# VHH binders against q9y6x5: the designs that were tried, part 80

Target 1, 379 residues: q9y6x5
Amino acid sequence: LPPKLLLVSFDGFRADYLKNYEFPHLQNFIKEGVLVEHVKNVFITKTFPNHYSIVTGLYEESHGIVANSMYDAVTKKHFSDSNDKDPFWWNEAVPIWVTNQLQENRSSAAAMWPGTDVPIHDTISSYFMNYNSSVSFEERLNNITMWLNNSNPPVTFATLYWEEPDASGHKYGPEDKENMSRVLKKIDDLIGDLVQRLKMLGLWENLNVIITSDHGMTQCSQDRLINLDSCIDHSYYTLIDLSPVAAILPKINRTEVYNKLKNCSPHMNVYLKEDIPNRFYYQHNDRIQPIILVADEGWTIVLNESSQKLGDHGYDNSLPSMHPFLAAHGPAFHKGYKHSTINIVDIYPMMCHILGLKPHPNNGTFGHTKCLLVDQWCI

## First folded at step 24 (VHH)

Design ma21
Fold by ESMFold2, look of step 24:
Structure ma21 (fold): chain B 379 residues (1-379), chain A 123 residues (1-123)
Amino acid sequence: as target 1 above (379 residues)
Amino acid sequence: QLQLVETGGGLVKPGGSLRLSCVVSGFTFSSYYMAWVRQAPGKELEWVSTIQASGGYEYYEDSVRGRFTISTDNAKNTLYLQMSSLKPEDTAVYYCARTQYKYSGEWTPFDPWGQGTQVTVSS
């Protein structure tokens, strides 16, 4: 009987929330399984790119989802909320659910994970829900567990995505202890419900479950704004993405645009594409624009002085505030083991190993996750 | 035709209570987030509260948290705002509006809007 894996993401779950808030249900989950305290994610630390990195094992420059807002100069296509379903954007990589369900006698199921309602390489998840953020966690979980229990061929890989604590982190900011405590308690209750449902349905003992996230969240402020309008006229560039990593397509000489921006704020780094630090692995894709602006932590790039966000993410991936965690439980995993850090791209080859899949070429290192797994020698 | 109709406004003394209603037609209410937004005399629009119509997640602006409660009756396609401990600063036209949360971490612009209902808090 092939091993089964459920991959769960709670969007925007900063790693240090585990230390700063109470999670009785998640802590019980960890106690019976494994914890990776910090997952170093990929730059830029945004939702679409990092969710795709988890399921492909690739840096953003390699899988082609380089931001939440993108422009492709050859096709003149723009990626946004209204164009996120065009397979064009997703086809530079093969996500794990595609590889999984193309195996003989295997299916994949999905509840809302980014990309799972898109026919990537003409292949859409065998069972899926069209994205709608208003569908309750309970309904998502009911569908996933029904598919795990009742499908022929059997569902061996399933995903489940939830929008919190990202939405609340943006709205309140991570430093709002009153609101975030309430939100994080609700999320812990959902984790308790998930575990209880899996136990009730007889899935718990034979299903591997990974609970992780794509990024963290940092506090923003109206006192920390970078006003681009004060530095450069709109007519000199096309704005592809704004904050905290702005993507700038010059309309005039590129060096002239760079020179107008380089002294705009001491709280912003301005990079020509060829000068982007190598540690970002964020250069070798045509969807990365000729100039990017990278705000310091907690700073917001604006075109006017208003801002609606009290928390944000997308910053330098070396910042601890941008890092999620990973917890896992199931027959493949040790019990009670803690690991300090892995790279987010390492999750993909680990998942392929658990499922018995040949990984596509990727940037992950299987050796980084060996100590989490019972079938591996880690010393 | 998309319609949002607010009712329940009126004159109330400080410390009093009101319940606003917004009846929705022309779209599937449970598939969206719904919001209350207000405009005080001479002021710009201010967000008050948002709720996930089918799932029950709710958000409040700081000045109303603990005093106002947003809720829905999905069978009646109706959004509510229960207002208590009302203050003169709560005087405004209150609108209901539709929005949605996206993967990108952004909310869609409010669309459509209701006609508004006047709330006046005065001795």
Scores: ipSAE 0.643, ipTM 0.839, lowest interface PAE 1.6, mean pLDDT 93
Fold by OpenDDE, look of step 24:
Structure ma21 (fold): chain B 379 residues (1-379), chain A 123 residues (1-123)
Amino acid sequence: as target 1 above (379 residues)
Amino acid sequence: QLQLVETGGGLVKPGGSLRLSCVVSGFTFSSYYMAWVRQAPGKELEWVSTIQASGGYEYYEDSVRGRFTISTDNAKNTLYLQMSSLKPEDTAVYYCARTQYKYSGEWTPFDPWGQGTQVTVSS
């Protein structure tokens, strides 16, 4: 039988939650599998970019999903939550579910993972759910496990997405111990349900399961705001994305716009596109706007509006608060092994290896995950 | 026709309790997040609570946490807000509204809205 892999994402699960809260079910999962304590995600540390990086092994500049909101100056197209279905945005890369789907006697399934409800390279998972946050987490779980169990051709790769603890993190802030404890308990219970269901279906021993997240969460405050309107007139630019990384499309001379913004706040770095730090791997794509603003951790870029979020993400990907974790269980993985850190793009070549897929060119390093795998040599 | 109808408001003394109801028609109740929002005289609209109707995830603003409980009866297409330990500052028109959560971490604008029900907490 071909290997099977379930990739699970809890949106906004900051890595240090594992240290600060109790997760009996997740800890049991880890005990019987592996843990990567920190995953360095891609810049921008946002949902669409990072989820696509996980499944492509590419940085944003390469896979083309550079933000949750994008603008293409040539086609005049916009990308956003309400407009994410155009393959134009996704086709700069080949996600693993497409690669898997195209294999003989294999199929892919997806429960609301970003991009999975879009035909990419004219291919869509045999089984998928359109994103609808109102669909219970349990229903998503039930569907994905059913497909893993009963499909023909068999589902050999599946994705499962939950938008907690992201929603709670935004609403309450990650430092709200009371509220975050409550939601994280629910998350752990959900992991328990996942494991139990897989056992009940007889999948647990043979299914590889990866539980991870796209980014963490940092505490925000009304006292840490950067008001762009105080620095530049709105008529001088188009805002493509706002906080904590703003994408600026100048309507006047770029240099003039830059000069108006460069000293806007001591808590914000302003970059011309060509001056974006190389470490972000966020330069070589036309969808990256001419100017980007990067707020310091915990600072929020606003216009003449107040932010209602007490937590946010999207900041420098070197910040620990932005880092998720990765746990995994299954025949491909060791038991009781913990690893310090990997890059989020490293997940893709690992998954390809597990599934016996030839990876597309990617930015991941398979060597970074070898120690997690039973069939690999690890020093 | 999408419609939300709030009931249950009234005059109550501090420390008292009220239970608000919102009956929904025109759409599948369990397919959305439902929220309570309120507006006090001279103040801006304030979010109070949200619930995932199908999954039971609940969210509360800090000022009402522990005092208010949001719940649903999906069979009746009804949203509830049980309010206890009411305070004068809870005085407002309470509205029920529909919303959704997006990948980006944003909530969709509340739509549609009810007409609201007046809650007055006064000695």
Scores: ipSAE 0.854, ipTM 0.939, lowest interface PAE 0.5, mean pLDDT 96
Fold by ESMFold2, fold request of step 25:
Structure ma21 (fold): chain B 379 residues (1-379), chain A 123 residues (1-123)
Amino acid sequence: as target 1 above (379 residues)
Amino acid sequence: QLQLVETGGGLVKPGGSLRLSCVVSGFTFSSYYMAWVRQAPGKELEWVSTIQASGGYEYYEDSVRGRFTISTDNAKNTLYLQMSSLKPEDTAVYYCARTQYKYSGEWTPFDPWGQGTQVTVSS
């Protein structure tokens, strides 16, 4: 019968939380499956871009979701967390749930994964929930498992998104052991509930489950602020996004704006678009603005105000603090295998393989994930 | 119309306990996060605690952790703050407010707010 896959994201789950906190349920899940200890995500290390990279296998410049706040100069459209449903933003790629449900006798289900309530290429997930962060994990899980068990055509690919530990990571910072310990324990309990629910419904042995995240979290401080207004008059540019990667649209000569910014802080790198490091794969899209400012880890770009965040992400994707993990269990996966690292774009071709789908052109490398899969030769 | 009504404030001695209530009307309570915020005399507003109304996830400011407990009764559209081991520094007007979390990692501004209830901790 058709292979099934559930893809789960716990937003902002830094890879080293696994080493630094107790996860009895997640560790049991890993013991009976596979672990990738560090997943190198895409720059910028933000939520919308990295969730779309997981499901498209593409760098941000290639899928077009290049930040959580964007501006398109040709259409004059703006993207934000309050204005994210226009298919225009999402249509530069084809996410796996669209490919999946266009196959004969297949459908897709979604509980809050970014983009699943948008009709991408005129195709919306067959079953979905409109985004609302106040919907409990239990309700999300109940809908997903109901759809996995009771749909015609059958749901063969499902996504489930949860906002923690991202929310707590921003609020407390990853170094707040007491608050993060409480939050991470609750997340481990949710993983226990997930596994128990799948077992009770008879899904556990025949459903492939991936538990992963989009990015990590680094500690911030009021002592590490970069005041942009002290370096340049606001009238010289339009601010598309602020921190930790600022997106600057000059209102005057671009070189003049660049020169005013380049010595603003020793803790910030300033790039003309053509000078953005090649390793970021973050240049070839019109939605990437002419100048970007990249703060050093733990530094916050502010206008002329204090910051209330104690943790943040979005920094250089080479930083271990920005990296999530990936764990998986199911008939496609080995048992008790640990792998050091993959790229986040590698998840897409692996998922296509598991589901028997032909991947669209992408930046992932299937060979990087072969060791996780029982039907592949690793060594 | 949207209404948040706080009750349960009063005068209490140090070490004492108090339970604040916030009755909500005019919106779907379980579709939001709810918060307590306080303002001491001559001070700025200070966030105290936030809860996911539907799921019971909760967050606390450091100085109240272990002493205050936020909770909800969704059937009654009521938010609670159980306060114990009260200190003179907890003296403030306490407001309930609504917020929401977004994919972007930002919280919406608190809107709407209640009118507040006075808590005074003094011998």
Scores: ipSAE 0.634, ipTM 0.849, lowest interface PAE 1.6, mean pLDDT 93

Design ma21
Fold by ESMFold2, fold request of step 25:
Structure ma21 (fold): chain B 379 residues (1-379), chain A 123 residues (1-123)
Amino acid sequence: as target 1 above (379 residues)
Amino acid sequence: QLQLVETGGGLVKPGGSLRLSCVVSGFTFSSYYMAWVRQAPGKELEWVSTIQASGGYEYYEDSVRGRFTISTDNAKNTLYLQMSSLKPEDTAVYYCARTQYKYSGEWTPFDPWGQGTQVTVSS
């Protein structure tokens, strides 16, 4: 039997929530499997880029999904969460579900993972749901488990995406213990439902399950705003993306725009594209604009004085607040093993190994995940 | 034709209770998030509460949590706001509105809106 893998993302699940809140169901999952306490994600620490990095093993500059809002100057195309289905944006990489379903006697299923309802390289997930955030977790899980049990050719790779705790993290902020406790309890119950459903359907013993996330969340405040309109006339540039990493397309001399912005706030770093720190791996793609503005943790870039956010993400990927976790269970994984850190790009080559797929060129390092796997020597 | 109609506003003494209703027509109610938004005299619009109409997650602005309860009756296409322990600061026009959550972590703009219902808490 070919090995099977279910990849689950709970959007915005900050790694240290595991230490600061109670998760009886997730802790039982971890006790019977493996935990990676911190996953260092890719810059910028946003949803579309990091979900695509998980399934391609590539930095954002290499897979081309460099933000949640993008502009391509050559084609004049715009990308946004209301305009994300043009394959143009996704075709700079091959995600694992495409590679998987092109193998002999294999198919892929998806419940709303970003990109799975797009025909990437003329190939759409074999079974998928069109994105709609109002579809319940139960319906997503029912479809995934039905496809895992009943499809020909068999579904060997499946993805499941859920919007929490990201939505609540934005509305309340991660430091709101009362509200976040309530939200995270609901998420733990969903994990319990997931495990129970897999057991009832006879999938639990032979299905590999990864539970992870794309990024964390940091606390924001009305007293930590950076008002761009106070620093530069809007007529000098086109705004492609705003906060916490602003993407600036100059309309006038680039050096003039840079000089007006560099003194705007001590809580914001301003980079010409060629000066973006190498550690971000965020430079070599035409979709990265000539100037980016990177706010300090917890600071919000605004055009007016008001902000509705109490929590946000997208900041420097070295920040622990931006890091998710990874837990896994199944025949490929050890039981009761804890690992400190991997890079988010390392997940892709590990998944390829589990599924017996040849990985495309990528930025991950298989050696970083060897200790999680029963078939590997761990030193 | 999309239509949202609020009712249940009125005058209430501090500490009192009111129940607002919003009857919805012209779209699939359970496929969206529904919200209550208020505007006090001379103030900007203030979000109050949001619910996944399918009966999932509920969200509350901090000052109303524990005092207000958002709910739905999907058979009647009706959104409710049960308000208790009312304070003079709760005086506002209350609107119901539709929204949706997106991958980007943003909510769609509220569209459509109801006409509003006046809530006045005094004396």
Scores: ipSAE 0.632, ipTM 0.855, lowest interface PAE 1.6, mean pLDDT 93
Fold by OpenDDE, fold request of step 25:
Structure ma21 (fold): chain B 379 residues (1-379), chain A 123 residues (1-123)
Amino acid sequence: as target 1 above (379 residues)
Amino acid sequence: QLQLVETGGGLVKPGGSLRLSCVVSGFTFSSYYMAWVRQAPGKELEWVSTIQASGGYEYYEDSVRGRFTISTDNAKNTLYLQMSSLKPEDTAVYYCARTQYKYSGEWTPFDPWGQGTQVTVSS
């Protein structure tokens, strides 16, 4: 039988939640599979960019989804939640579901994974749900499992996306133990539902399942604000993205804008595009603006207004609070194995291997995941 | 065609209770997140609470947590807000609306809105 893979994302699931809370269903899943305790994601640590990195194996500068809000100076196009379906933004890379679908006797399915409702390189997922946060996990799961079980050509790759614990993390902050405990319990129950559904359909033994996330969450506060209006007049620049990584498009001389911002706050680093640290791999794309501002962990950049969020993400990708986890189960994976760390871009070549796909050029290292796989040597 | 009708508001003393209702028509109630928002005289619109009608996920503003309870009756296409321990600061026109969570972490309200229901908390 051709290998099958289901990729599941719980948005904003910080890695250390596994150590601080009880997950009986997820722990059972891990016990019969593998765990990567920390996944180093890509900079910036936001939803659109990191989800696209998972399925392309590319840094943000390479796949072109460099933020949740983008601007292209040549075409004067904008990217945002309300305008994310233009293939222009996605076509700088080829996501795995497209690669999979272009193979013989294979199709792909998606339940609201970012970009899956967009024709990328003139190819859209054979089966997909338009993004709608109001659709229950159960309905998403029902559609995905139906497609995995009854489609022709068979669905061999599927994605499932869920907005928690991100929404709650933003609202309550990750340090709210009472509320986050409740939210995380619900997520564990959903994992239980997933496993039960797969068992009932006879898919459990033959389906490879990866459960992961795009980023973590850090605690924010009204006491940790950086007000840009205190440093520069808003008429001197256009704001493309705000916090915690601001993208600045100068309306006057770039150097003048930089000089006004460089000492705005001791809790914010200001970079000219060419001076962005190499470790971020966030420089070589025209969609990255001439100046970026990077707030320290837990600090919020504002425009003379108060933030309503107690938690946020998007910070330095070396911060543990920004890191998600990866768990996996299925015939491709060992049982009862735990691994310390991988890079989020490493997931792509691993998935390609599992599915027997030739990967496009990518930034991942297949060697980092070999210990997770039964058919590889763990060196 | 789409309609939301809020009821249940009134005058109440501090410490009192009210139950607001929002009856909707023209759309599938269970397919949406529903929110309560309020606007006090001379103040900006303020979010109060959100619930996923199909899944029961709930969110509350900090100032109302523990005092207000949001709930739904999908069979009746009705959203509720049980308010207890009311304070003068809760005085406002209360509206119900459809809302959606976006990938960016922002909530987006949908039109149309109801006429609202007045809640007045006064001694």
Scores: ipSAE 0.757, ipTM 0.949, lowest interface PAE 0.5, mean pLDDT 95
Fold by OpenDDE, fold request of step 25:
Structure ma21 (fold): chain B 379 residues (1-379), chain A 123 residues (1-123)
Amino acid sequence: as target 1 above (379 residues)
Amino acid sequence: QLQLVETGGGLVKPGGSLRLSCVVSGFTFSSYYMAWVRQAPGKELEWVSTIQASGGYEYYEDSVRGRFTISTDNAKNTLYLQMSSLKPEDTAVYYCARTQYKYSGEWTPFDPWGQGTQVTVSS
């Protein structure tokens, strides 16, 4: 039987939650599998970009999903939550579910993973759920497991997406121990439900399961705001994305706009596109705007309207608060092995290996995950 | 013909209780997050509570947690807000609305909204 892989994302699950809270179900999952304590995600540390990086192995500049909100100057198209289904935005890369279907005549399934409801390179996931936050985890899990068990051609790759603890993190802030404890307990229970369901269906021993996230969460405050309106008139630029990484499209001379913004706040770095630090791998795409503003950790870029979010993400991907974790279980993985860190782009070549797929060119390093795999040498 | 109709508001004394209802029509009730929001005179709209109509997920504003309970009757296409231990600061027009959490981390309310129901807590 062909190997099967289920990729699960709990949005906004910060890595250090594992150290600060109790996760009996997840810990059992880890005990019987592997853990990567920290996953260095891609810059910017936002939902659409990082989820696409997981399934493509590419930096954002390469796969073309460079933010949750984008603008293409040539076509004048916009990308956002309300307009995310145009293949134009996704076609700069080939996600693994497309590869899975095209290389081996297999099926893929998806429960609300970003991009899975879009025909990318004229290929859409064989089975998918349209994004709807109101759909229960149970229903998502039921659909995924049904497809894994009853599909022809067989589903060999599946994704499952869940919005917590991101939603709660934004609302309560990651440092709200009372509320976050409750939320994280529920997440652990969901993991328990997942494991139980797989066991009940006889999938547990044969299905490879990866549980991960796209980014963490940092504490924000009304005392840490950067008001752009105090630095530059709104008529001088178009705002493509706001916080914590603002994308600025100048309406006047770029240099003038830059000069107005460069000293706006000591807690914000202002970059011309060509001066964006190389370590971000966030330069070589036309969808990246001429000027970007990067707020320091915990600072929020605002206009005249104040943000009510107590937690946010999107900051420097070197910050531990932005890092998710990765846990995995199944025949491809060791049992009881812990690893310190990998890059989020490393997940793609690993998944390709597990599924027996030839990976597209990517930025991941397969060597970083070899110690997780039973069929590889750990160096 | 999407419609939301809030009822159940009224005048109550501090410490009293009210049960608000929101009857919806024209859409699949169980397919949405449903939210209660309120607006006091001269104040901004304030989120009160959200429920996943198809499941058991509920969210509350901190000021109402433990006092308010959001619930649904899918068969009746009705959203409820049981309010107890009411306080003067709970005085507002209460609205129900559909809402959805987006990948970007934003909640997006859907139109239309109901007319609202007035809740007044006064001694």
Scores: ipSAE 0.775, ipTM 0.956, lowest interface PAE 0.5, mean pLDDT 95

